# Designs tried in a protein design chat: VHH binders against CLA biosynthesis isomerase (cla-dc). Part 3

Target 1, 281 residues: CLA biosynthesis isomerase (cla-dc), of Lactiplantibacillus plantarum (Lactobacillus plantarum) (p0dx41)
Amino acid sequence: MASFIASDQDVKNFLTAPSMNDQEGIGFAYATDEAVLKALIPAPLKLMAPVVCGYVVHMGKPTFSAPYLEESLFALVSYKDKMMGAYPINLLLHGPGAESGVIAGREGAGIPKKLADDIELRRNDNSATATVERHGKTLLNVSWTAGELNDPSIMKQFAGQLALGKEAEMNSFFYKYDIDQHEDGTNHFSNVQLVATQLRSLADQVEPGNLSIQLESTDDDPFGELKVLKPLGAAWFHFDTSVMFNTLKLDEVDAATTMPKLLTGRYDRSFFNPKAATYII
Below, E stands for the ipSAE of ESMFold2; O stands for the ipSAE of OpenDDE; V2 stands for 0.75 times the mean of E and O plus 0.25 times the DockQ between their complexes.

## First folded at step 1 (VHH)

Design C5 (framework vhh_5c3l_4)
Fold by ESMFold2-Fast, scan of step 1:
Structure C5 (fold): chain B 281 residues (1-281), chain A 125 residues (1-125)
Amino acid sequence: as target 1 above (281 residues)
Amino acid sequence: QVQLQESGGGLVQPGGSLRLSCAASGFTFSSYWMSWVRQAPGKGLEVVSDISSSGSSTTYADSVKGRFTISRDNAKNTLYLQMNSLKPEDTAVYYCAAELYDTYGFSSLDEFDYRGPGTQVTVSS
């Protein structure tokens, strides 16, 4: 029987590590402007290469929601020249489980998630396309065609990152913070901290191919800032399992220098200025 | 410390040949596109040739096509330029330059990730 008071078993179940099982879609990489991408990375993280990685995937069996589609653009970064991993710049979600995915990711893990108006992912034989629409624009249009990467010279690096039938562990870096309402009616940032969450994935399908990619910008989602200078490659992949676990608290960081780099990925312009809510028109 | 050091320049007669070498150290040479860039006295910079990180792709300026050959040895961290049928117009300082990805346009050598100090090639009788 449902109650406003959760049972001890319900609380225990709620605290089980989230898994994004039966995940499939297009992963891709392209070269971008180094100075622009480097400027987006908050200290103490360091950019490893002038490359944007991304994906558009379907989460078939998440443990915390109905299925949903997700897009991300992320950078490859290092911490103190020892830990390496992904730094997500954006995530957009759509579909039956998307709202739960946004709530869980933002509340529990500090992940910069927003809702898209539409995400389409389609595969036909040896080709696939994905589009991400938000606030009247197609922010991302990507295609994969099975075969050679755009830049074959990166094939060895690509193959080294995804081993079929073996569990791979990697870090995702996030900034967590509190927003505290003060007695004078102003909000303040507190407890701004860099964390690493480990991800354990089991890939059972990886098919390399040629990438075609187009980006469009809005003020809410300025994808065009991450210019496509050179497509590097794409792959169709399937993860049987993908589990987030083991959050490490790495560093406390300065709010004044860090927070400006976190807000656009988490909030729309209307949050900063109500007169900027152009999509309501 | 990152270094690119050119060698093999000098004085040669028209119709002669030279082989330039560039020794690289302090970075992962096999991950970088490599270029030969020249500057003639009182002229701007010209990319004469580039080569992909694996060596599978090469390009040449129309002014040198069929006469120059770019190559690399990733095991030795060395870039080469074989220059045949040299002309007085090939007289220039030749620079070795590195970039993580192919440069789509440039106005100075500072736009490359790394560059050498250059080697003088003089073609005269």
Scores: ipSAE 0.000, ipTM 0.107, lowest interface PAE 20.3, mean pLDDT 85

Design C6 (framework vhh_5c3l_4; at its last look DockQ between E and O 0.01; V2 from the best seeds 0.00; counts 0 for: pae E 19.1 > 2, placed apart)
Fold by ESMFold2, look of step 2:
Structure C6 (fold): chain B 281 residues (1-281), chain A 126 residues (1-126)
Amino acid sequence: as target 1 above (281 residues)
Amino acid sequence: QVQLQESGGGLVQPGGSLRLSCAASGFTFSSYYMSWVRQAPGKGLEVVSDISTGGGSTTYADSVKGRFTISRDNAKNTLYLQMNSLKPEDTAVYYCAKVTRWTYKYDYSTGSFDYRGPGTQVTVSS
């Protein structure tokens, strides 16, 4: 019989490695304002290039949920010039598995996940489009057309990050924190720390092509701050598997300088502004 | 907490053989690429060899290719390095290392590994 108390077997099963199987969609990169992007990157991470990378994908067979669609924008960063990887600025999820995906990411690694109102990903022959909608606007409209990249000079960089038919490992960087409450009811942040999660991925399909991309902003999701100065390229890809396999606790960091860069990717304006109201059904 | 413990070093004559072992605990061993690195006296770290999670892909430094063989036993959480035809130039402290990099590219320079053991001394001398 069902219970609020998990069995010992349930706990054991919960601790098994999660996998993001049968993932496919559009990946892309574009150049943006270096100063703007650098300002979003909390210390001690350092921005590696004035490039925003991103994707809109269908997570077909996650081990922890029903399928869902996911969007992300991320920067390429380093930790102490030794570890390199992705720093996701946002992730928006939609679909039957999306709630579980948000919970898993938020609690497991402090991933800045929110739910989108709608995500569409459509492919026919040699072209694909994706849209991400939240709170009254299409935040992201992206298209891929198979063929030449917008800037062919990045082709080696794209190919070097995907070992087609072989496993590749990558780091993703996140910040975790606690919110504790004082006796008077006010809150404070504690245990603010930089973590890395490690990911082993097997890509079996990569089709490079031309990127067309448009970003918009709402009060809750200011995607347009990361202006598209130059589209660089896009690809349709399929990952057979992608397994998270390690968490590294890298640094404790200062809350006052870090938290302002984390909150808007995780919370809407209603959390900050007593005059803001959002009604979502 | 990641724990790596090397063993099997010692003094051998040129042309001899040694088999190094590394016992791993505190992480899911079978999910990580592993490496052997060495440091000769007064020198920096040199990557000797690395091995993929299942053992299907291996690489070797040019200086040891054909003489050294890396392997792993995921059931025993153990990494191995079989060293044959040893030369005085192989004298070094040998470290077992957990490979932690963002991409398939591995930077094996000084400070490129997050976790390694205390090392085991290999001395090749007449």
Scores: ipSAE 0.000, ipTM 0.112, lowest interface PAE 19.1, mean pLDDT 84
Fold by OpenDDE, look of step 2:
Structure C6 (fold): chain B 281 residues (1-281), chain A 126 residues (1-126)
Amino acid sequence: as target 1 above (281 residues)
Amino acid sequence: QVQLQESGGGLVQPGGSLRLSCAASGFTFSSYYMSWVRQAPGKGLEVVSDISTGGGSTTYADSVKGRFTISRDNAKNTLYLQMNSLKPEDTAVYYCAKVTRWTYKYDYSTGSFDYRGPGTQVTVSS
């Protein structure tokens, strides 16, 4: 019988080894303005290349939710020249499992996730398209055509993550924080921490191809800030498994300098300005 | 033209095994999810199993879980269904089905199929 009360065992099993199994979709990379991208990266992380990476994928069998579609834009960064990995700038989710995915990611791992209005991913043999919509605007339009990469040199960046048949480990950097509501009704951010989450993935399909990509902005989702200077490449890929197996607390960081860079990926402008609202009913 | 052709059906005793095959042509086989569906006499179409493009993900109906195994060989453009521990209730026409365009607009339904083969009869009887 359904109950509001979880068992002790349920509590123990809460988000245990979250796995995003059966991932399939478009991965892509494009060159962008270095100064702009660098400005988006919070300290102490350092930008490694003026490249924006991203994906639009179907999460077919997550262990923590129903299936959902997910879009992400991320940068390649380093931590104290010791660790390299991805810094996700934004994630949007859509589908039956999207709510759970957003909650799990945000509360569990500090991932900048929001809900999209719609995400579509379509493949027809040697081509695929994806669109991401939020607040009445298509923020991202991406296409993959099987064949040659726009720039073959980008393969070096993907080779580590998309090694066929081999388990690959990747670091993802996130910032966690607390929100403290004061007596006067103001909210403050505290305990801002940089963490590295390690993911183990197994790619069983990777199909390189040509990238076409378009970005648009809203006030809530300024995707256009990350201008496409040059498409570099895309790939259709499938991950059989992708498991979060380890999270490292790396540093506590200054809230005042960090939070400005974190808010947009997590909140709409209405959180900052009570007069600002964008919605379609 | 998309073509799917099932084979391997037949009459078996309860507890027996069959291996179904589906030969695919006319499309990029490796780019599509594939499914086995069945229709028993007097019943509607039931999804038995599906498999992802690379074969890394599989699903099964509860009724066949642990007994049936779906697999694919993309190099051969062939889909397989290994059926073990067959029961009378498994008696049906089994169809190979191509899952529609990855318009992952999350089909809340057990999936739509663009094409299915003519089917192969599986009869489990003592």
Scores: ipSAE 0.072, ipTM 0.554, lowest interface PAE 3.7, mean pLDDT 90
Fold by ESMFold2-Fast, scan of step 1:
Structure C6 (fold): chain B 281 residues (1-281), chain A 126 residues (1-126)
Amino acid sequence: as target 1 above (281 residues)
Amino acid sequence: QVQLQESGGGLVQPGGSLRLSCAASGFTFSSYYMSWVRQAPGKGLEVVSDISTGGGSTTYADSVKGRFTISRDNAKNTLYLQMNSLKPEDTAVYYCAKVTRWTYKYDYSTGSFDYRGPGTQVTVSS
């Protein structure tokens, strides 16, 4: 019987580390404008290379929801020249489990998740395609064909990042914050902090290949700012397991310089239109 | 944009034969696996047969193995199903389908992973 008061067992179950098992799809990388990408990265993170990485994947057996599809574009960054990892610029989710994924990721981990209108991922033998649609535009259209990377010179670096048949640990950097409503009717940011979430994944398929990629832009999701200057490569991959097992609190950061770089990935333009609020009396 | 048009269905007696055809347009036919899928009255969809891009690999449901043959003509953008030794239990609407080996798409209105044509009715009865 369900109640608005969770049982002790339900609370214990809720606190179990989330796993995204049976995850597969297209991972890719392309070169972009260094100055543009660098400007999007909040301090104290530092951009490592003028490269946008991304994926479109299906989460087949998440422990917290029904299956769903997810897209992300991210940068490769370092913290204090010691820790390295991904800085996600966006995530878009679609499918039966997507709403639960958005809620859990935003509340629990500060992940910049929104709902897409549609995500499609198809594989036909040695080729695959993915499309992401939101607010009337196909924001992302990627294709993978098994074989050589677009830039074969990066093959050793690319292969070295994929630990086939072995557990690999990876960092993703996120910013968490509070929005406080004050007595004078204004809202203020507080407790703005950099965290690293650690993932442990076990890959059983990794197939390198050629990338084709096209981006479209909207004001809510300005993908066109991350220009495709040169496709670098793609891979089809499958993870048997992927567990978010640890979160490290790294740094408290300045709200004024940090928050402008976080809002577009988390909120649509309707949040930034003061005239809309004038109709609410 | 993707269009699939089946033909060749009809009424046939048990033990008879039919050849279904599917005309495809709006995509690069030679780059996709194709299948024949059927739906008997009051039952769910059954994948009958699949064929690879070049026609070199085929699969069949146990219910039709040895009796049905799938083939394709990439120059004509056409898929075929030769049905021999037909049985009353083969009575169904037969659909031509564009297949991807793994397709993930969630549509709140339909939930279909394959694009199918409008179908052609096959009735096996005396």
Scores: ipSAE 0.129, ipTM 0.579, lowest interface PAE 3.9, mean pLDDT 85
ESMFold2 (binder alone), look of step 2: mean pLDDT 81; pTM 0.825

Design C7 (framework vhh_5c3l_4)
Fold by ESMFold2-Fast, scan of step 1:
Structure C7 (fold): chain B 281 residues (1-281), chain A 125 residues (1-125)
Amino acid sequence: as target 1 above (281 residues)
Amino acid sequence: QVQLQESGGGLVQPGGSLRLSCAASGFTFSTYAMSWVRQAPGKGLEVVSDISGSGGSTTYADSVKGRFTISRDNAKNTLYLQMNSLKPEDTAVYYCARDFGYESLYWTGPDFDYRGPGTQVTVSS
C-alpha cells in the first residue's frame, strides 16, 4: 500500500527526465496559408515556413504512464535567428496512459494537451491510417502509403530529421504561465514565459511515403483553420528512445498579446462561456 | 530576378479542355519543384497539382485527379497544365508557383513573390 507521503526514492524517480520510448506511427507535413499560420505564432517566435507538421503515434513505453496514442500539429519556428524548433499548436491524447500524459505535460512542461474521444492508428504492410475523433467530429484523418513523398524536393530535409541510428536533437518551444485570482474572484495571468525544452530521439525505422490528409473543425479544436493547401509527405517511423531534457527559460512575454494564442489549445469553449451547461453521467 | 508568367486561360464549355503554360526565368528551373494553384471567386487557395524538378513525380488534388495532367519542359523553362473534362467548379484564377527545394520547407504560392500574376479560367455555357 502506498502513502500520501512519497518516499525519498519515489521523489528521485519522479525527478528523472521523462522518456517516450518505443514510439511509432505516422509523421507528416503539409503546406498551409502563411498569414493564418503566422498569426498563430506568439512573439518572439518567428515562423520559418508556411508548413504544418504533425504526427499520430503510439507511445509504447513512456516512463511516467501506461501506453497511449498522441496526435500533434506543430509549426517550425525560430527564436532570435539562432534557435530553431517545433512550436506545438495542439496535442490530443487517448488510451490507458493518456490522463497521466496530459497531467505530466501540462503541469511539468506547459504542453497544450487535451484528451481525444478516440485515436486509431493502423498499419497493414505498406499502408497506414490514423483518425482522431473529439466532440462528434473526425478532426484529423491521415493515410501513409510507402513510396515517394508527395513533394520529393523536401526528401533531404524530411529524412534528415529521422536519420537512422543517429541521435537527433530538436527544441520544442512552449509558453508557461500562472493564473492568479484577484480579491474580487477574477483571474489574472502572470509569469508568462517562453521556454525551450530539448528532445533527443533515436530512430531505428523510417519509411517515407505519400500523404493523404483531411481536417474537420469544432469550436473546441478548430483544425480547419490550418487548411491543407498541399500535402508534402509522410513517413512511418519508430523511435527506440525519445527523451525530454534541459528546459531553458528564454523570455518573459506580454500576457495581453500572448495568452489569446494559448487558450484554445489548452481549454474548451466551456471555459469562455459562463452559461455553458454541465452534465454528470 | 525570379519571374513567372501564365498563359492559356479563357472561356470554355463544360466538358471542354484547356492547356495552361507558365514561362519561368531568373532561376535554374530544373532544380525546383513547381505547382499550379487556383483561387475560385469567394473561395480560398487550392494547390491543384505539383511536379518535381526532374518531372519524375507528380501530385494532384482529389478534385482534379484523372482530369488534369501537369508536365514540364526543362529545356524551355516552361510548366504546363493540361485540363480535360472541365467543370463549372474549375472556374478560378490559376497561378504558377515555385516551390523551394531541399534547403527549405518554403512553399511558393499566391502569398509569395515567386508566383505569376495568374490566368483566368471560366467554365460556362
Scores: ipSAE 0.000, ipTM 0.118, lowest interface PAE 14.3, mean pLDDT 83

Design C8 (framework vhh_5c3l_4)
Fold by ESMFold2-Fast, scan of step 1:
Structure C8 (fold): chain B 281 residues (1-281), chain A 125 residues (1-125)
Amino acid sequence: as target 1 above (281 residues)
Amino acid sequence: QVQLQESGGGLVQPGGSLRLSCAASGFTFSSYAMSWVRQAPGKGLEVVSDISYSGGDTTYADSVKGRFTISRDNAKNTLYLQMNSLKPEDTAVYYCATPGYDELLYSWSQDYDYRGPGTQVTVSS
């Protein structure tokens, strides 16, 4: 019988670095409108290319939860002159471990996680599909077919240089913040800060291929803002290991200019419009 | 095959200026972000400056801000680094590089696997 009071050992275990092992699915990239994508990136991060990257993956052996499916769209960014990495615009999760993943990621790391109503990922031989559904819409529909990338003249040169069986280190940039309620009942943002979470991954399978992608929007998840101008490519991949090993505090940022770019990825429209709430009595 | 070839290095006195060029071939240059990186004797690689595919965004290391300017000519497949007010500490081999990242796997590496043979810059009096 568990207790509401965690043991000293449970507290120590809770503070251990998380891993997302046995991860597989579709990764993809497409070209989008530079001005639109650039406007979404909070300073001091800078957009590196007019490209949206994304994935739909199954996390087979997370150390902190049951398995779950996850989707993300992200931009490639730099921080000042020294760091490069992903800036996730959204993450949607579904499956047995999804609720734990959302709560832990939002509370601990400022990761813009929400629950999808459904995520499907299916592979049959040399083809695979993924769909992400939320609030009555299929927000994302992607397919991968093994073979040449959509743009083999540019993407093939980088994809062909992947070192299978070698660890790769990755940076993901997130903004953390506090919401403080004052005595007058108003809420205020404080301690708005840029962090980099660092991940080591070991890929043991990568299969390049052709991307087909379609996006739909809702007010809660406006994916269509990131218009598909040109599919670049996709791959089916498997990571044997993927460990979040470090988080760096990089910068404190101005709330007024930063917070407008963080809210849609983290909250639904009912948080902004008191008339949007629906309930049954 | 991706090929990058630097030029424009040399010996210069402190306070002097140099302009480095990098000729790119084997890929669609206008579709990729580019970097200048350097390695001083006995030290590791330092990223000096980055430029977006269009040239609309640039970044600089704190050590070179206000002194160096990165630019590109996509019609000529050429990357440039204008270096002003050079200091002895700027002595290094300078490399033209593409960032090591895999967009299809959401993997981003800070390794610069695609770089040219480099051009030597020596600042001495």
Scores: ipSAE 0.000, ipTM 0.284, lowest interface PAE 11.3, mean pLDDT 84

Design C9 (framework vhh_5c3l_4; at its last look DockQ between E and O 0.01; V2 from the best seeds 0.00; counts 0 for: pae O 15.5 > 2, placed apart)
Fold by OpenDDE, look of step 2:
Structure C9 (fold): chain B 281 residues (1-281), chain A 125 residues (1-125)
Amino acid sequence: as target 1 above (281 residues)
Amino acid sequence: QVQLQESGGGLVQPGGSLRLSCAASGFTFSDYYMSWVRQAPGKGLEVVSDISSSGGSTTYADSVKGRFTISRDNAKNTLYLQMNSLKPEDTAVYYCARKYTFQIRYSSTGTYDYRGPGTQVTVSS
């Protein structure tokens, strides 16, 4: 019988080794303005290249939710010149499992996730398209055409993430924080910390191709800030498994300097201004 | 200047069909969700149908499901509403409306920032 009360075992099993299985979609990379991208990266992380990476994928068999579509833009960063990995700037989710995915990512892992209004992913035989829409605007339009990459040199970067038939491990960097509501009703950020989460993935399909990409902005989702200077490439890919494990707490960081860079990926402007909101019913 | 202009309305018998068009200008049409809304005499504004920017996603009011089809041609900056099996209760002024994409003030009156002047649809025997 359905109950509001979870069992002790349920509590123990809460988000145990979250896995995003049966991922399929478009991965891409493009060159962007270095100064702009660098400015978006919080300390102590360092930008490795003036490249924005991203994906639009269908999460077919998440262990923590129903299926959903997910978009992400991320940078390649380093921590103390020892650890390399991805720093996600934003993630948008859509579909039956999107709510659960957003909650799990945000509360569990500190991932900057929001709900999209719509995400579409379509593939024909040799091409695919994806669109991401939020608050009545198309923010991302991306296409993959099977064949050669725009810039073959980018394969070195993709190869690290999309090792075909082999388990690949990658680091993802996230910032976690607490929200403290004071007696007067004001909210404050505290305990801001950088964490690294390792992902183990198995790609069983990777098809390189040509990238076409367009970005647009809203006040809540300024995707256009990351201008496309040069498409580098795209790939259609499938991950059989992708499991999160071995999360490391790396550093505590200053809230005042860090939070300005974290808020947009997590919150709309209405959180800061009750007179400014965007919605679609 | 943002402009929306509806056309295609008229008088039709029950069971008949009409196709409404909306010509859009003054903005990047392909970037916006669009809607058809209607207002019947003595009633409030009702959302009839929504369509995503790409056209891949559509929604319909329960009252028009299976009868109406919303579509768009982004190359022509045009929104369409195919209305089949029309009923007297479909009589209304139909408006093309652009959904909000940016800031909505707390005192906002709706989810649309622009709407055309409307076209009259009358279903009568």
Scores: ipSAE 0.000, ipTM 0.239, lowest interface PAE 15.5, mean pLDDT 89
Fold by ESMFold2-Fast, scan of step 1:
Structure C9 (fold): chain B 281 residues (1-281), chain A 125 residues (1-125)
Amino acid sequence: as target 1 above (281 residues)
Amino acid sequence: QVQLQESGGGLVQPGGSLRLSCAASGFTFSDYYMSWVRQAPGKGLEVVSDISSSGGSTTYADSVKGRFTISRDNAKNTLYLQMNSLKPEDTAVYYCARKYTFQIRYSSTGTYDYRGPGTQVTVSS
């Protein structure tokens, strides 16, 4: 029988490296407004290109939960011209394992995760679609058709992370922080810091193709701010393994300039304005 | 032309068993995920169970886990649903449905592109 006191073995199991194995879906990239995207990236990270990358995937065999679907939009960034990697702007999760994924990712890794109301990922032969719904809107609608990328020049960036049959390592950059309450009940931010976590993935299927993408906004999830100026390409992929490891604490950062760029990806508008309308079906 | 035809429904007492069959034609059955969906009187559609193209993976609604078993025979182009320990709440029209080769959605509805005319299952004393 389980207890509110975890066994020594349960604690050891909890500390095992998290893996998102049997991961499959659509990865994509599109060009966006450089000034807008650059403004979303907190210092000391630097934007590498005016490109939003994203994915909609199914996590078939996560080690910490039942399966779930996940969406992300992220930028490609550098740190001190030595480390390169992804800076996730958002993640939305849906499915049996989604709550566990949100809790673990937000609490342990500083990942900007929320729950979607629905995510669908579908492939029929050489065509695939994915949709992400939250608070009455289809925030993301993406289609992949097997063949040439919209822009073949982006292939180098796709291939670096989707190298077939070869382990690929990449950094993901996150900001972690503490929230504490003053005596009057108001919150304050402390210990705001930039971290990098490494991800090691083994792709056993990669199929390039043409991207069609549409974004919609809500106040809670303003996807339309990341305007689609030009689709660059998409790929259908499968990762046999994908393991998070090696968290590095890089810098402490200024809360006043950093926190405004972190809150929308983690909290809904009800946190910022007591009079804000909530989702109504 | 895609055709799906269910059979095996009927009247059964609580605690009884029924086996539903679905004969498929007009497409390569072995390429498609298949589902059983049901609609109780006055209620919406509920996805009962899904099965992969090979039969290697299955999913069940919480309401039927441990009682229902989905299976398929690709050589006979036939989908089955073995229903055990039937309850009055299982009373519904049961539909055979075709999914795309790959489709992941955890919502209880909207996971298929074709369905058959249905077979009535009534569980009563």
Scores: ipSAE 0.115, ipTM 0.584, lowest interface PAE 4.0, mean pLDDT 87
Fold by ESMFold2, look of step 2:
Structure C9 (fold): chain B 281 residues (1-281), chain A 125 residues (1-125)
Amino acid sequence: as target 1 above (281 residues)
Amino acid sequence: QVQLQESGGGLVQPGGSLRLSCAASGFTFSDYYMSWVRQAPGKGLEVVSDISSSGGSTTYADSVKGRFTISRDNAKNTLYLQMNSLKPEDTAVYYCARKYTFQIRYSSTGTYDYRGPGTQVTVSS
């Protein structure tokens, strides 16, 4: 019988490594303002390129939820000269598994996830489109058409990093923190730390092509700050398997200099301004 | 075709200085982060310094901080490394390298996509 108390087997199953199997969608990259992007990267991470990467994907067989759609924009960063990888600035989720995906990512690795109002991902033959809507605007409108990249100089890099049919290990960087309350009722941040999730992934499909992309902002999601100076390229891709097999605790970091760069990916304006009001049903 | 050509290496005594140059062609130089990497005898590659596409952001390995300065001239498609107070431990082949700048969801960009043939720097008495 259902209960608020989980069985021993339920607890055991809860602790298994998450897997993000059967992922399919559009990946893309564009050049942006270097100074703006650099300013968003908390220490000790360092920006490696004035490029925003991103995706809109269907997560077909996650081991922790029903399927869902996910958008992300991320920077290419290093942690010292020691590790390189992705630093996601945002993730928006939509679909029957989305709420579970937000909870798992927030609690497991401090991943900056929110719910979108709608995500569409549609492919017809050799072209595809995706849109992401939240709080009154289409934040992201992206298209891929199979064929030539916008910047042909990227073609070798795009194809050469995905060894199709071969597992690859990858890093993504996130910041975790606690919120504790003082005796006077006010809150403070504690245990602010940089972590890396390590993924083992098998890409079995990559179809490069031309990127068309537009970004918009709302008060809650300022995507337009990451302006598109030059589209570089896109691809339709499929990952057969992707396992989050490790999470590394890398550094403790200063709350005062770090938290301003974390909050908007995780919270809306109503958290910051007592006069902010939004009504969505 | 991407081409990177290093120059300015040579034999110097400890405490001396060298200025390395790297001529770049076959790509839009101003769009890319660039690096100097080195390989000492019998060792793997070490990242010496990175520079952003505009030149506004630089990083250095701890072993060279305060002694080496990376710079670039985007009008001349040239990357530089000024090396001062050279030590025997700086003996290596120095490579000019272009950073990988494109990534799909789960792949990292922790590698260089093009390197020049390198220039030998030898610091010896």
Scores: ipSAE 0.000, ipTM 0.190, lowest interface PAE 12.5, mean pLDDT 84
ESMFold2 (binder alone), look of step 2: mean pLDDT 83; pTM 0.845

